VHH binders against Putative pumilio homolog 16 (APUM16). Designs and how they scored, part 13

Target 1, 332 residues: Putative pumilio homolog 16 (APUM16), of Arabidopsis thaliana (Mouse-ear cress) (q9fie9)
Amino acid sequence: MANNNSFSMSTMFNTIQEILNEEPLTVPSPPSRGGYSLFHIRKAEMDIQRIFNFMTGSEDLKDDISVLDTGTLMWMASLMTSDCDYFMVITTNKNGSKTLQKLMGMSDDMDVFFFEAIMRLFIHVMTDKYASYVTIQGMRVFQQDKRELMYDQILRYACFLAGDQYGCIALNEIITDLDDPYYRDQLLDIVANNALLLSNDAYGNFVVQHVLKLRDSRCTRNIADKLCGYCVELSFKKYGSYIVERLLEAGDVPMATVVLDLLACKTEMLIRLARSEYGNFVVCKALELTNEILTADLFYGLVNRLMPYRHLLHRSPRSKIATILDSMSVPN

## First folded at step 4 (VHH)

Design m01 (from b03 with S57R S99D E100S; framework vhh_6fv0_2)
Fold by ESMFold2-Fast, scan of step 4:
Structure m01 (fold): chain B 332 residues (1-332), chain A 126 residues (1-126)
Amino acid sequence: as target 1 above (332 residues)
Amino acid sequence: QVQLQESGGGLVQPGGSLRLSCAASGFTFSSYWMYWVRQAPEKGLEWVSTISGSGGRTYYKDSVKGRFTVSRDNAKNTLYLQMNSLKPEDAAQYYCATDSEWLAYLYGDTSAFDYRGQGTQVTVSS
């Protein structure tokens, strides 16, 4: 009921009827046949229903794609992109999205229709669970000129998409796939420049986490710089703590940035963090990683700050920190 | 040419409801997709909801799904946003926009919303 991203067959046919009743048909003129006629209008009404059925139908119906001639495919592409609602009904359907992805890259002439529809509906396509993969496919199979225009759109929308449930997933896949150094570095810079905002967002934090996993030294250092002074506050929050943990794992310089934030805070705050629901994992990981690489100043700095309060840490459900401290101290 | 006027904002307690309106003029309203966007004091402009020209298709930011409902009355050239179960995070200045205005802003033309003070403010407080 509340999920507007799912369509039943009954809902699909009702949507087709509503479109036909509410809006005039906006079918483009085919290149070889001239202008619109009554024949073309009636054929378009019938073909729209057939296209929806074909695109959203079972896998068996899709096996016939290779048998369709170029003229039929061009006509289908022009009809399904002739109206924004038609294109969105198809692309937001799980089967429709998959079928459309198979049609993309088959013909440069056909790809023009898909490219224009994607660009016109970019936000809507990129923020849908199934439709977002249509854009990702276009970035893989379209000609370079179209791909570059799509990259420009990704750069323009990157921060917005990072904050969306499905947009963040699509953005992360695009970040992984993007091998052009210019566009990749621009996209990574946008993420780093907005790292504090994104780290505090329910979905944007996944983008920051994903970028940190790439092990890009420049971007990782830029993220560390932007989060410097905020690592303690972030570590009290569920998603913020995940980012801080990833930053600890991302290399010596980012790890040092986090640990220095921990060492700069008041002892009361550090103990509260170590006993907190999310912060205990950050403190534990900081101890484990600084001990593993034998960075004596950072490791013993943390141990010296926590050790006087090991009894308070033992009293909490977060006993793993206390276990580490006990291995460094004389038994009571 | 294009003119948009937002209204219906106000102060509400968490869990309360508000209904925003956007009166449009200077263009064929029924032919255009319409957007609701918002700006919180600590954040940039955020997309909230979209509705097709006919009203047959609607889209929402994940955090407002199930709570907000966008609708339109093409005979009255008016766009609506029904906001239920309001949360402190929903407090913002709300604007309605056409595709061209929203895209211009996202393309880096921050002047696309120079009339920001004419939006409608939603405040959620205890």
Scores: ipSAE 0.000, ipTM 0.176, lowest interface PAE 17.9, mean pLDDT 77

Design m02 (from b03 with S57R S99E E100P E101S; framework vhh_6fv0_2)
Fold by ESMFold2-Fast, scan of step 4:
Order: C-alpha cells, then structure tokens, then sequence
Structure m02 (fold): chain B 332 residues (1-332), chain A 126 residues (1-126)
C-alpha cells in the first residue's frame, strides 16, 4: 500500500518531457517482464499523457468540456494539480491555459485544486504569457473567499509583477477589473508609492501609465507628488517621458506640477530637453496644453525661457516647438 | 510562519572554501525558487545565486560563476551554497531568501525580508 501512495507526479512529468523531446520515428522496445508496480507506472503515464493531449489539443476537445461528468473533471483537476511542474507545463501552453480557464468556475470543489495550485506557484503563473490568464480568470469566477486571498497575493507582489514583461500586463488587467474599493485603493497606493522606481523600469512604466489612464484623482496626485522634482530627468528617458506626458494630460493640477518642474530647472537644461529625442514631445505638450486651457502664467513662463534660444530650436529636426514660439513672437 | 536559518560561515584565507546551509521551515520548500544574497559592510544587499524549486535550474552573479555552486535537498528542506576559491571581495553577511521575498525587496518592499534569517558571516583575510 505504501508503494501505491508514494508514486510521484514529478517522476511522471519528467517522463512526459522525455517523450515530448524524443524522435517520432523511434521504435519502441517490447516491455520486459515487470511487476505490479510497472503496470501502475505505465497506466499513470498514459493517463497524464491523455490529460495533457486533452488540455492542449484541438477545439473539438475543448467543445466537449461541458459534456464531461463531475467525477471525471474532479479526477482531472486532482491529477493536473498534484505536481507543480506538470501544472506549469499545462498552464504555460497556449491551449492548456485556454482549456483550464474554461474548466474554472464550473465546480467549487474543482476550483479548490486550481486555486491551491495557483497560490503555490503564484509568481511563476503571474509572470508567464499564458498562465497569467489562469489567475485572472480565477479572480473573475472563484468564490469571494478565494478571490480575496488572491487579491492579498497581488498586493504582496505588486511591485515585482509590475517589473515583469508579462506580470505588468496581467497586473494592468487586474487593476482594470478590480472593483472592490479596499483592494483597488491599496493596489493604486502601492503603484503611486513606487512611482519613481516603476517609471524608470522597462515594464513598470506601463503600470504607471495604465493607472494614470484611470483618471483616479487621488492616485494621480500621489504619483505627481512622488515624481515632483524628477519630471525633467524622466523626460530625457523614453519611458519616463511617456509618463510625464500622461501627467500633463491628467488635469490642471498634475499638469501644473510638471510645468513647475520645467520652470524650476536651469534654462540650459530646459533647452537641452526641448532639443532631445523624447523631451521635445514633453516641452511641446506642455506649451500646447498650457496655451489651450489658458494658464497664461505657466504658458508665458515657458515661452519667456525658450524664446531667447528659439534659433537653436529651428536648427533641430524637432522644429514643432519653434513653430509655436514663432506664432507668439513674430507678427509676420 | 516562514523561517530561514543560515549557517556554515567563518574565517577563511583567500583561495579557501566554505559550505553554507539554510534550513527552511513553515512553507512548502520544494515549491519555491531560493536565493542566496549577501551584504558587505557599508554596502547594500547583493544577489549571488538562484536555484529553481526542483533544483534543475541555477543562476549566478558573474563574479562568482565557476567558483560557487548552489544546490538543495528538498527532503531535508535545506539550501546549500558551496563556495570555492574565495576572494576578499566575497567577505559579507550571507542570507537565504525565497524568490518572492527577494524580488519584492528588490522592487521596493523592504518588509518582504521580515522572516529572513540572521545570516551567516563570511570573512576572507590574510
């Protein structure tokens, strides 16, 4: 009995990986005389291979999910989640992820297996292109108690996820979907409190940009407050300039915060920014928006600092700023 | 609660060897990628090595590659770092951490390290 209960899913998973990596034309050797244990190993390998093929297979197999009885679904869920490596092979497969998403929410008893596997492998699931959608689906279809525990994990790992190429995408979808004010506000506070770090990150900048698009006035103000003093530095950088442009577009108060940073910097720095690859778009947008909403003090503050150096801006391929200045200073 | 306890540090001469251990409890050890990190006096925390839950994948800081070997015994809930050809620049307090804890810390959540062990001191001199 001990032998039956000691069989390892990790051993079966490794065998499947070997089979998937082998040449298709390999002639199988006949099975040697084996004991009872060999039969159990062979049957488990065949069952796992069958489940793998079902989960990662064609649309026809996926259409048949609704026809499967609860006992079969429970058996599949139990087997799929008994080994972390095997669960990850299924969830990181495009078709496996899609099929698993269809199974989720069908039965509370089955969802326990998926929930526990997701929680155990949370970072790995959330940072994979296909597996992350399994967690997102769980947050949509699982019972409230499980969803709250998943929200707690998102809060715990928010900054790490924001810095990951796939985690940032999944985090942004979760931010969009999250309607519980407590968890939403906590998550937005984490993003805002880390705005400087995230704005300088290759992926985290997308999270800051996404949050700014929500037009949440408290969060936007917190982000602006954290980036105050750094708007010029950020505007020289590709990702930072995108965020500064979004702050300019986010309303009068965040716009003023950015423009005041521009006005506080040295004139030489402002001219370098206006001529730079990314900063020219920031300066141009600041001029356009301050002119559009008739914030005369801010608009003329920028004009007065740029105008003496207009000739340097005309020599730049970024002549759009020069065009605005010319419309204000030259009657002809 | 998650608990990590490091041991195996000591004083060694340049070119010497040490084997560090980290005893883990309070979580499913085999499900977590594990990290070795270090902190030298007057410096911040520095990543040294990473190992996957199964032990099948390992990663190293460039300056220790070829000299250090990370391994784990999931049956004993223990992480190891074999350090060979030790240099004065390797002198530091060494800590183990779970991947979520280390990565959360790296991205600004300093509280992620609250359950980290006290570490083990490695001194390389004379």
Amino acid sequence: as target 1 above (332 residues)
Amino acid sequence: QVQLQESGGGLVQPGGSLRLSCAASGFTFSSYWMYWVRQAPEKGLEWVSTISGSGGRTYYKDSVKGRFTVSRDNAKNTLYLQMNSLKPEDAAQYYCATEPSWLAYLYGDTSAFDYRGQGTQVTVSS
Scores: ipSAE 0.000, ipTM 0.162, lowest interface PAE 19.2, mean pLDDT 78

Design m03 (from b03 with S57K S99D E100S L106F D109K; framework vhh_6fv0_2)
Fold by ESMFold2-Fast, scan of step 4:
Structure m03 (fold): chain B 332 residues (1-332), chain A 126 residues (1-126)
Amino acid sequence: as target 1 above (332 residues)
Amino acid sequence: QVQLQESGGGLVQPGGSLRLSCAASGFTFSSYWMYWVRQAPEKGLEWVSTISGSGGKTYYKDSVKGRFTVSRDNAKNTLYLQMNSLKPEDAAQYYCATDSEWLAYFYGKTSAFDYRGQGTQVTVSS
């Protein structure tokens, strides 16, 4: 047979021996059998297909994990993790992922099997819609030593995960959950240091947006610093404009960074941005926020550059910029 | 390109000791977390120990804590695993890995448990 089947059988027999050593086989037997019961042995002889079916076959709580004895749970954990393909098929299944999450944290001995399998397949687990939640659960319930190794993997692969369709979602969940200052600050620093790359990425922009929602002033300032000189370019793009608007909303240095980029660009580019589909919202917000929070130099700097082109701004679809300029008693 | 070469395995009696080495080349060794993993006959790959790039942080599988010590010499680009009080359960082919090499080496090779490639063999018998 296949190597995986041979491996699974060897692991199963080793686990069965451990189960038999923990559970006394003192069961009443019918006289016709010669006084021996195979009940416990038959229970432990479930094959990999039965375990797979159990793990993936039920979304209902009626098949309660608490019904299973410790030896059976250890055997299942060992067999499920005996082969990377078996583990991935289970974890990428919606029901299998949910069932695995329930098994995690029940015993340190069992968690070793799940931890080793997750670490062996870290990128594949983290970039799958269902399997990523198995890793997130491990970071919540495993012992501190295992959690720190998982945090180290997150730090190592943060940029790759941020660029993945499912990895970015999992990374954002982890960022929200992390309350350890060391790992939290390291992860936020990695996002900030790579803010330009991520802001221009199809999925990474969602990580930058999520981090900005945390309103961590140090991280937000670091992101603003890395995006300095690029705020105009980003503002022409749908998701880039959202990031720039969040920097404006943060006020202080981040807002000043955005406005200074607007003031540093050529007038033709500024007018093009103000008339663009996404950039008009950035320029509008810059005017509104600089006026509101009494940054008069920045506000009038923008007004003075836009005012000569007020007639073009009036002809731009859905632009509020012309209305803001008209609300001011400025010479034309 | 990244190259890793394991050595130091052998036959020991239960309770004996061995020191494994891993010579690394082709990358900035001090910038990478390093891993020791093992594979016993007819079993899957099992994580054993991890060490940070600076050597300041070390982590161990529960069953080897207090018996195994991972260390590194960044000047020599070498990773070590000191194994004391060896048990029959520790008998396996031992491999060192970076995170990227670990994923490349182990993922997709589940059908090659009999693979005779790299690593260093540890046998524990009386």
Scores: ipSAE 0.000, ipTM 0.123, lowest interface PAE 19.4, mean pLDDT 76

Design m04 (from b03 with S99D E100K E101S D109S; framework vhh_6fv0_2)
Fold by ESMFold2-Fast, scan of step 4:
Structure m04 (fold): chain B 332 residues (1-332), chain A 126 residues (1-126)
Amino acid sequence: as target 1 above (332 residues)
Amino acid sequence: QVQLQESGGGLVQPGGSLRLSCAASGFTFSSYWMYWVRQAPEKGLEWVSTISGSGGSTYYKDSVKGRFTVSRDNAKNTLYLQMNSLKPEDAAQYYCATDKSWLAYLYGSTSAFDYRGQGTQVTVSS
């Protein structure tokens, strides 16, 4: 099948391969301000290749950075952020990402260049395995005004990021790190408001699971409220069943919401769920947790509905439900 | 104002192909990165592909690499997504999107806009 690599990405990839074959050099002094001769333009092209080698090199990064003067760092920051493709090639490289993270926070003037590049390329940066950590670092070390604008971008793209393989990981890191209650509460509200859609998504389900693990009582209650009436339907599905299991573990109120959904459905539906590939784990966990926390009405409600079908549940190859029911029928 | 109009969706058999289009107006199309995102029923928004303003850089979700190709015609203000070897998992409402938030930041506290079109439905079944 056809390769979808772009011309620009191919050119930048070849440039990296070329500079990796050169010995490391100290960063040259910035060119003179004012008009530029053709010679100065050609030298800038050479300097770009040298900067790539410095940024993507794997050794002695701490010592190299500590030796560079402020003017040289500012010039490097300006040059590597001057082109979107160039910045992306650096920041999607494992070593380039790590080096950028070390440079961020060293100077407010330098941070302006990195901030502007991140904002222009926000989705691209956030959906890459290594580049996403550059944005996360910016949220930790940039001045408050820049961090707030980055938070606004996260709110804007939260659902897009949640659906992406790397974006969901980065979003979860940001959710964990976000200490501003105004932005944090809004981000958690976006996740909760979209909980049904995200719970059915291949990657978004991990965001809902992560948020539930935070034990934020307000957000957990909001997720439970949005999933109320859908817990049985979700429990038949692979990703939905994982969310329902996490909701059962998230506290007494969310657990009760799930169990009440189970008790509200018809007996035939409950038995079908208990025998299903994913739903059997949900019903088993509901029994275990309601028994453990001594929620007698909910536990016996489930037992009384399942017990007449105990024989049928025993013939289900993967069900632990029958074992729990057996413990209730032993003579004293 | 910014307007985005998707088209080209429809019913296709597994292994089939579709070409989606997005007609853009109300902004300098060539100056903006463009995105394809999708949403299956009862699922969240999922990023699919991105293309730079010049068309020189393209990015794809891992599950669609080698099967989908994003392109643009800046003279016609149109974004495209060529979808080959379609799988049942690709069935979704497909949207094109752009970002003006960066320009809003540069020019002050004007309202940042989140632009997404009405979408076009892709169904994959026999």
Scores: ipSAE 0.000, ipTM 0.171, lowest interface PAE 19.1, mean pLDDT 76

Design m05 (from b03 with S31N S99D E100R E101S; framework vhh_6fv0_2)
Fold by ESMFold2-Fast, scan of step 4:
Structure m05 (fold): chain B 332 residues (1-332), chain A 126 residues (1-126)
Amino acid sequence: as target 1 above (332 residues)
Amino acid sequence: QVQLQESGGGLVQPGGSLRLSCAASGFTFSNYWMYWVRQAPEKGLEWVSTISGSGGSTYYKDSVKGRFTVSRDNAKNTLYLQMNSLKPEDAAQYYCATDRSWLAYLYGDTSAFDYRGQGTQVTVSS
């Protein structure tokens, strides 16, 4: 059975590549299979349009949904998920996504239809602004067996999702919500193992920042290990500097890793960093934290390298470093 | 050439003590931060302790705080690690390293291992 799942996922990936290369889907495809009369085809088209209007209508649908009988709910779920294109048109619509989220968790029998559709369209759903919340809802309300299969998909596609503009947001929500320590730790390990790539990515940096905010000591140390040697380069960049500041705030080995990178670089590079738009905050924080947590030799290592260039630091808009250095000089 | 030579390892009972030494040559010892790192059988390198060039500041792995004391004698170009209240989990090959060796290890540069000494084995058993 595990082999069938792997084969199905590979087939889905190939199908997704084909879909991404096609023109955008603008209308649901009516069912055209089997020996349908023209009457049955027209009825199905009307039913599809009716469901679409219901799903994409006003946000205040809670009362309408709660009074629907089991047969109607099962019919709606079956119809919505019978065609992949139709499911995507509903889930990528803002109101459709919200309405679908309200339907999920109401019945285990109905959830089977939604689960199967999500799994068939996993990457497409996860990389859409509105549809991604449908998958997140499924991970919250579906039965454990279905949630575990969805977690497996998250692990397989974690780096791809982290690099996507909407996938990174969904991934961060999932990381926050994961209550299973096995899947949580595996996902954190994937982020840490790819920390250098993600920290330099337009969207992946938000995943690294989010993970560091969790204050998981093992994961933070693994991230520090992967970013060792690159902390100066990252500190010149807006989001890279935020990541480096988080490592400093973590203390212990992560802080030492950042400070040792600062001490290992050329003096000219360190002064340029201290005077830079984003790097000045990193150098300032390194000085403040090394002074506070009894890492005096790291503090004095930084002070001794910056002190000869104090006059240049006073001339920069970032005089806070210069103020710290001045407090270390003992005038008579 | 940078040369580091560790000594002082041996077999001790749990709760026992050992003092490790590292003789350094080929560089201005007092200008370099020094590190103690260890490797247990079938495990990776683990940082244990750090000492500044002056000896004024010392840092320790949480599990060894209060039990281990790092020190140095810059006149003799020698680094020391006093290990008290030894536990079975402390059994490992112990190495001294310079800041360059430790940074290179963190960078994944395997050539940095040549700047460590041969190490000294610590075995803790009754």
Scores: ipSAE 0.000, ipTM 0.094, lowest interface PAE 23.6, mean pLDDT 77

Design m06 (from b03 with S57R T98K S99D E100S E101S; framework vhh_6fv0_2)
Fold by ESMFold2-Fast, scan of step 4:
Structure m06 (fold): chain B 332 residues (1-332), chain A 126 residues (1-126)
Amino acid sequence: as target 1 above (332 residues)
Amino acid sequence: QVQLQESGGGLVQPGGSLRLSCAASGFTFSSYWMYWVRQAPEKGLEWVSTISGSGGRTYYKDSVKGRFTVSRDNAKNTLYLQMNSLKPEDAAQYYCAKDSSWLAYLYGDTSAFDYRGQGTQVTVSS
């Protein structure tokens, strides 16, 4: 048919990852060390090592942190954010991430250091299993001015994050937690506008599924509109079929969009879908839901298209479609 | 003031070739990665190609690999896209973009291209 090329989200995400890897966040070549003695270098290295051990230790640090004075906390925050590589080593460590999350929100003066480090390393932090939770915590506990700048970065990189194995998890947490209706609506719009590409992505499909579970009527209808004409293609795929099933469950208009795609396709394709590993669940759900809500024209439209082939459907792997058709005793 | 001006588009038959140019001004061209993106009349903005500041690294959309070649002339502040074996699916308005601003546009920052040029139209017809 016209253009059979799906855009490769993974190719775009890999390209961005290579860009980030080629140009690591490094300070300009070190200026002359005028003013730093070997003594000062050793002290800084010992302090860095001490903080690293404290931050990444397996101890329950919540009570230990509560006894630290503001000056000590400010010193720790300043030192651990002084170097991008050092900050990343702490935040990508499971214990370091947890400890940093406990330090966040304690003082706005301290949060400035964490905020600036997160913003400089945003994509690196958001695409790491443990570091991403540091950003999520910042969005929960920082003052509004910092949170809004972080929301802006989420909007900027939402589709990239959706395509990442850890970024998609963090993005879904953020979507659920986001209480600012302006940023929430914009984020939902970005997901909906990119629903076709994301639904075909290895990780982005989880974001589309998550958004559909929120049952936001406007966003769900926008997703349905973007997937209109593609519901049959998606239904042959494991995660695409899950998305189509969610649309069937999401109310009259999204359900009608899916069912009309099924009715518009060629009979051979519809039968192939009904017999397929994932598509059989979609066709079955379409029949069940159109029957339950007494949408007679859609239900009998499907029944009449499938009934002449019910014998093939009985031979298919454990399809409930054949059982539904048998219960109808409808003339062909 | 960043300015980008695309040219070189036109009508071509399937299998034909076109060379697009983008004249850049208002920034240190050699210090920035550059992008080619396109938009067909009823479709969203699509990434096509990326080139590093030095020109040493290039990346392409899968559907254009082997057919399109991106290049740059840093002395002339000009970005190029050589398009060979053009297909009807390649018909679109083509835009060049500085750094990752086009990516922000794709992710809902509609202001990212507020000051972009008109682009250059590519039409492929039999």
Scores: ipSAE 0.000, ipTM 0.183, lowest interface PAE 16.6, mean pLDDT 78

Design m07 (from b03 with S57K T98R S99D E100S D109S; framework vhh_6fv0_2)
Fold by ESMFold2-Fast, scan of step 4:
Structure m07 (fold): chain B 332 residues (1-332), chain A 126 residues (1-126)
Amino acid sequence: as target 1 above (332 residues)
Amino acid sequence: QVQLQESGGGLVQPGGSLRLSCAASGFTFSSYWMYWVRQAPEKGLEWVSTISGSGGKTYYKDSVKGRFTVSRDNAKNTLYLQMNSLKPEDAAQYYCARDSEWLAYLYGSTSAFDYRGQGTQVTVSS
């Protein structure tokens, strides 16, 4: 029989490479439950293809999984993780990911196989739409020692994950779930230290926005510090303007950082911003908040810069800035 | 940053043996599957062998199975490849790689191996 590790790995490697390079995987429909139970597969000589079909099947496997003995579960876990490419094919499949998540946490001995596979394939698992939830589940159900090693990997790859289309979603979920102050604070520090790059990234901006929504004062101040000098540039952009608006709402120090950037730019740039599609919301919010908080020097600084151009601002689709200027009583 | 340094290559006669080493730093070595890959001057990168983080699982390219043995010493952060019964077709530059780098390369990343070591040259004279 040609059932050895070298043959399995080489064959699976070539199969996965072909699928990824030219064609999406076409998975046949699973056989009927009665003739294809997990228990029956054990008796009929389990192989990697049968496990694959079960893991990726559309049927609810709760009842089938609950009747399996420990030996069968260990056999399945061992086979699923024996080939890294095979594990990835299962975890990147929507049903395979969901089924694997149900198997995780059932046995500490079985979890060793899943943990090892996740750790060796960490970047690939974390940057896939479905496989990333397998890692998140492991962080919820594995023993403390394994979870800490997984947190170390998150810290190592945080900036890379933030820039990935699925990694940023998984990272935000982890940030939300992370109760440990040590790992949470380090992860928030990584986001803050990279706030300028991430705010200008197609996906990283969602991580910055998510972190700002947490209302963590230390992290928010650090983000404001890193974005100092760039608030005007960011405010011209859809997602950059959302980040700047959140800084304005986040307290006196972040608000002052934004407003001082507005005051430091050339008048022509400030007027362009006030008339722009996204920047008008930033300028309007800066005026409203500086007026409410009674930061008179910042409020009048903005008013004095905008007032000579109020006629141009009235011609904007957003006349709210001009309305604010018109409503105020400016001394001589 | 991940650093990998290969050594142990050289010139051998057909049927000879060599032991390659890869010194790893910048990551938790025991948590990662490790790979040996090679590149002959006339060919692209070719997978040779894989070993699990614990060392309990090993995989080999069919043409080297029975001749090559991969192993690791997690206490020393070192990966090994024992090559016996060397053939002229085994002549290549040998590299070690962490699984994330190897799979990124296979998934089309041209920079996946930017941080691997310079490799170690194996020459088999006929």
Scores: ipSAE 0.000, ipTM 0.119, lowest interface PAE 20.3, mean pLDDT 77

Design m08 (from b03 with S57K S99D E100S A104E D109R; framework vhh_6fv0_2)
Fold by ESMFold2-Fast, scan of step 4:
Structure m08 (fold): chain B 332 residues (1-332), chain A 126 residues (1-126)
Amino acid sequence: as target 1 above (332 residues)
Amino acid sequence: QVQLQESGGGLVQPGGSLRLSCAASGFTFSSYWMYWVRQAPEKGLEWVSTISGSGGKTYYKDSVKGRFTVSRDNAKNTLYLQMNSLKPEDAAQYYCATDSEWLEYLYGRTSAFDYRGQGTQVTVSS
């Protein structure tokens, strides 16, 4: 802000007017075969460079874009989307992404250029930290038919996006924002159907965790069903334990699925889990959440299997389980 | 090995019609969304139309809605684009593409025209 005091909307208008008022080189004969001269290519490259420099400048100084006329906006949109590299340089820049998001939704005719560029570069845009928000904005402001095409691309590439370090973040934002029940339910079904694979993925686990936080009953039950038999194995892993923990918190049916997996495993495995760095938190949470009138049978099932090893559990770094067990024991 | 062969282009007068075809091989055609894209001289690649694997969903560029119809014959592994009421601005090289080929374009190719197959040329003039 302080170091950009010399900028204003008039700087943008002056730059655009300078480009528009530039006298073109006179070419005596029209281009053969309907093509343009090298002069036109070089001028377009210079104009694009000026737009890049301006679009990637300070965000605060470009707040009132609404004063630009439709012709100027269409010209800018056309130049910005004329080449994939030009569009990506703007959209992957923090300020360029923010400025582009402000331009979107201002004109349906202009949005056609942005929509087509996003669709051509969909995976590149969706897997970039800043460019992904351009796609998210399009899903909010574009006409219904364009939004549905974008939703279909999200459905098609959901698992791929979930496996990417930035794509998983963007996918989670989209999952939260999707109000259309048809597309939302389809996307949630894709995540649930792939829950085991995603839970074991470096980035996909964050998508499973995010979906569980939504507390969508149907989706959560589907995830629990897909992870049934694997809850103990997942609980030994850092992010797998977080997923199992969220299942425990997600209602009686998902909680029962997890606890039944714990009760079905061999006692030696349950004790190893209870003493592990991540699994002890899962066992502790299972005890805390089942210690209710409606789930007392599950609670005492866990207590009865852990109690003989109480002293061993006290020697673990996180001894909260041992503390719970101590509250249930009779002295002597 | 995905192979796509476009045909059906030609020279028409404004208001004329053409039917483009795309013969596909090397993959389970009915499992893939298919795309029609075009590149006019001095312009970048433009998306034109999309059709789902079953053919149940179709999408179009705004400027071609009501004039163009995409369809597919999964038994023949063939994609079609029926173009009616053609305008000078529709003149371009037309290409068909799969999801996989579309991903390759999005990830690896800045000029899809230069890297795609031959396509089929549509010229609209009087």
Scores: ipSAE 0.000, ipTM 0.146, lowest interface PAE 19.1, mean pLDDT 77

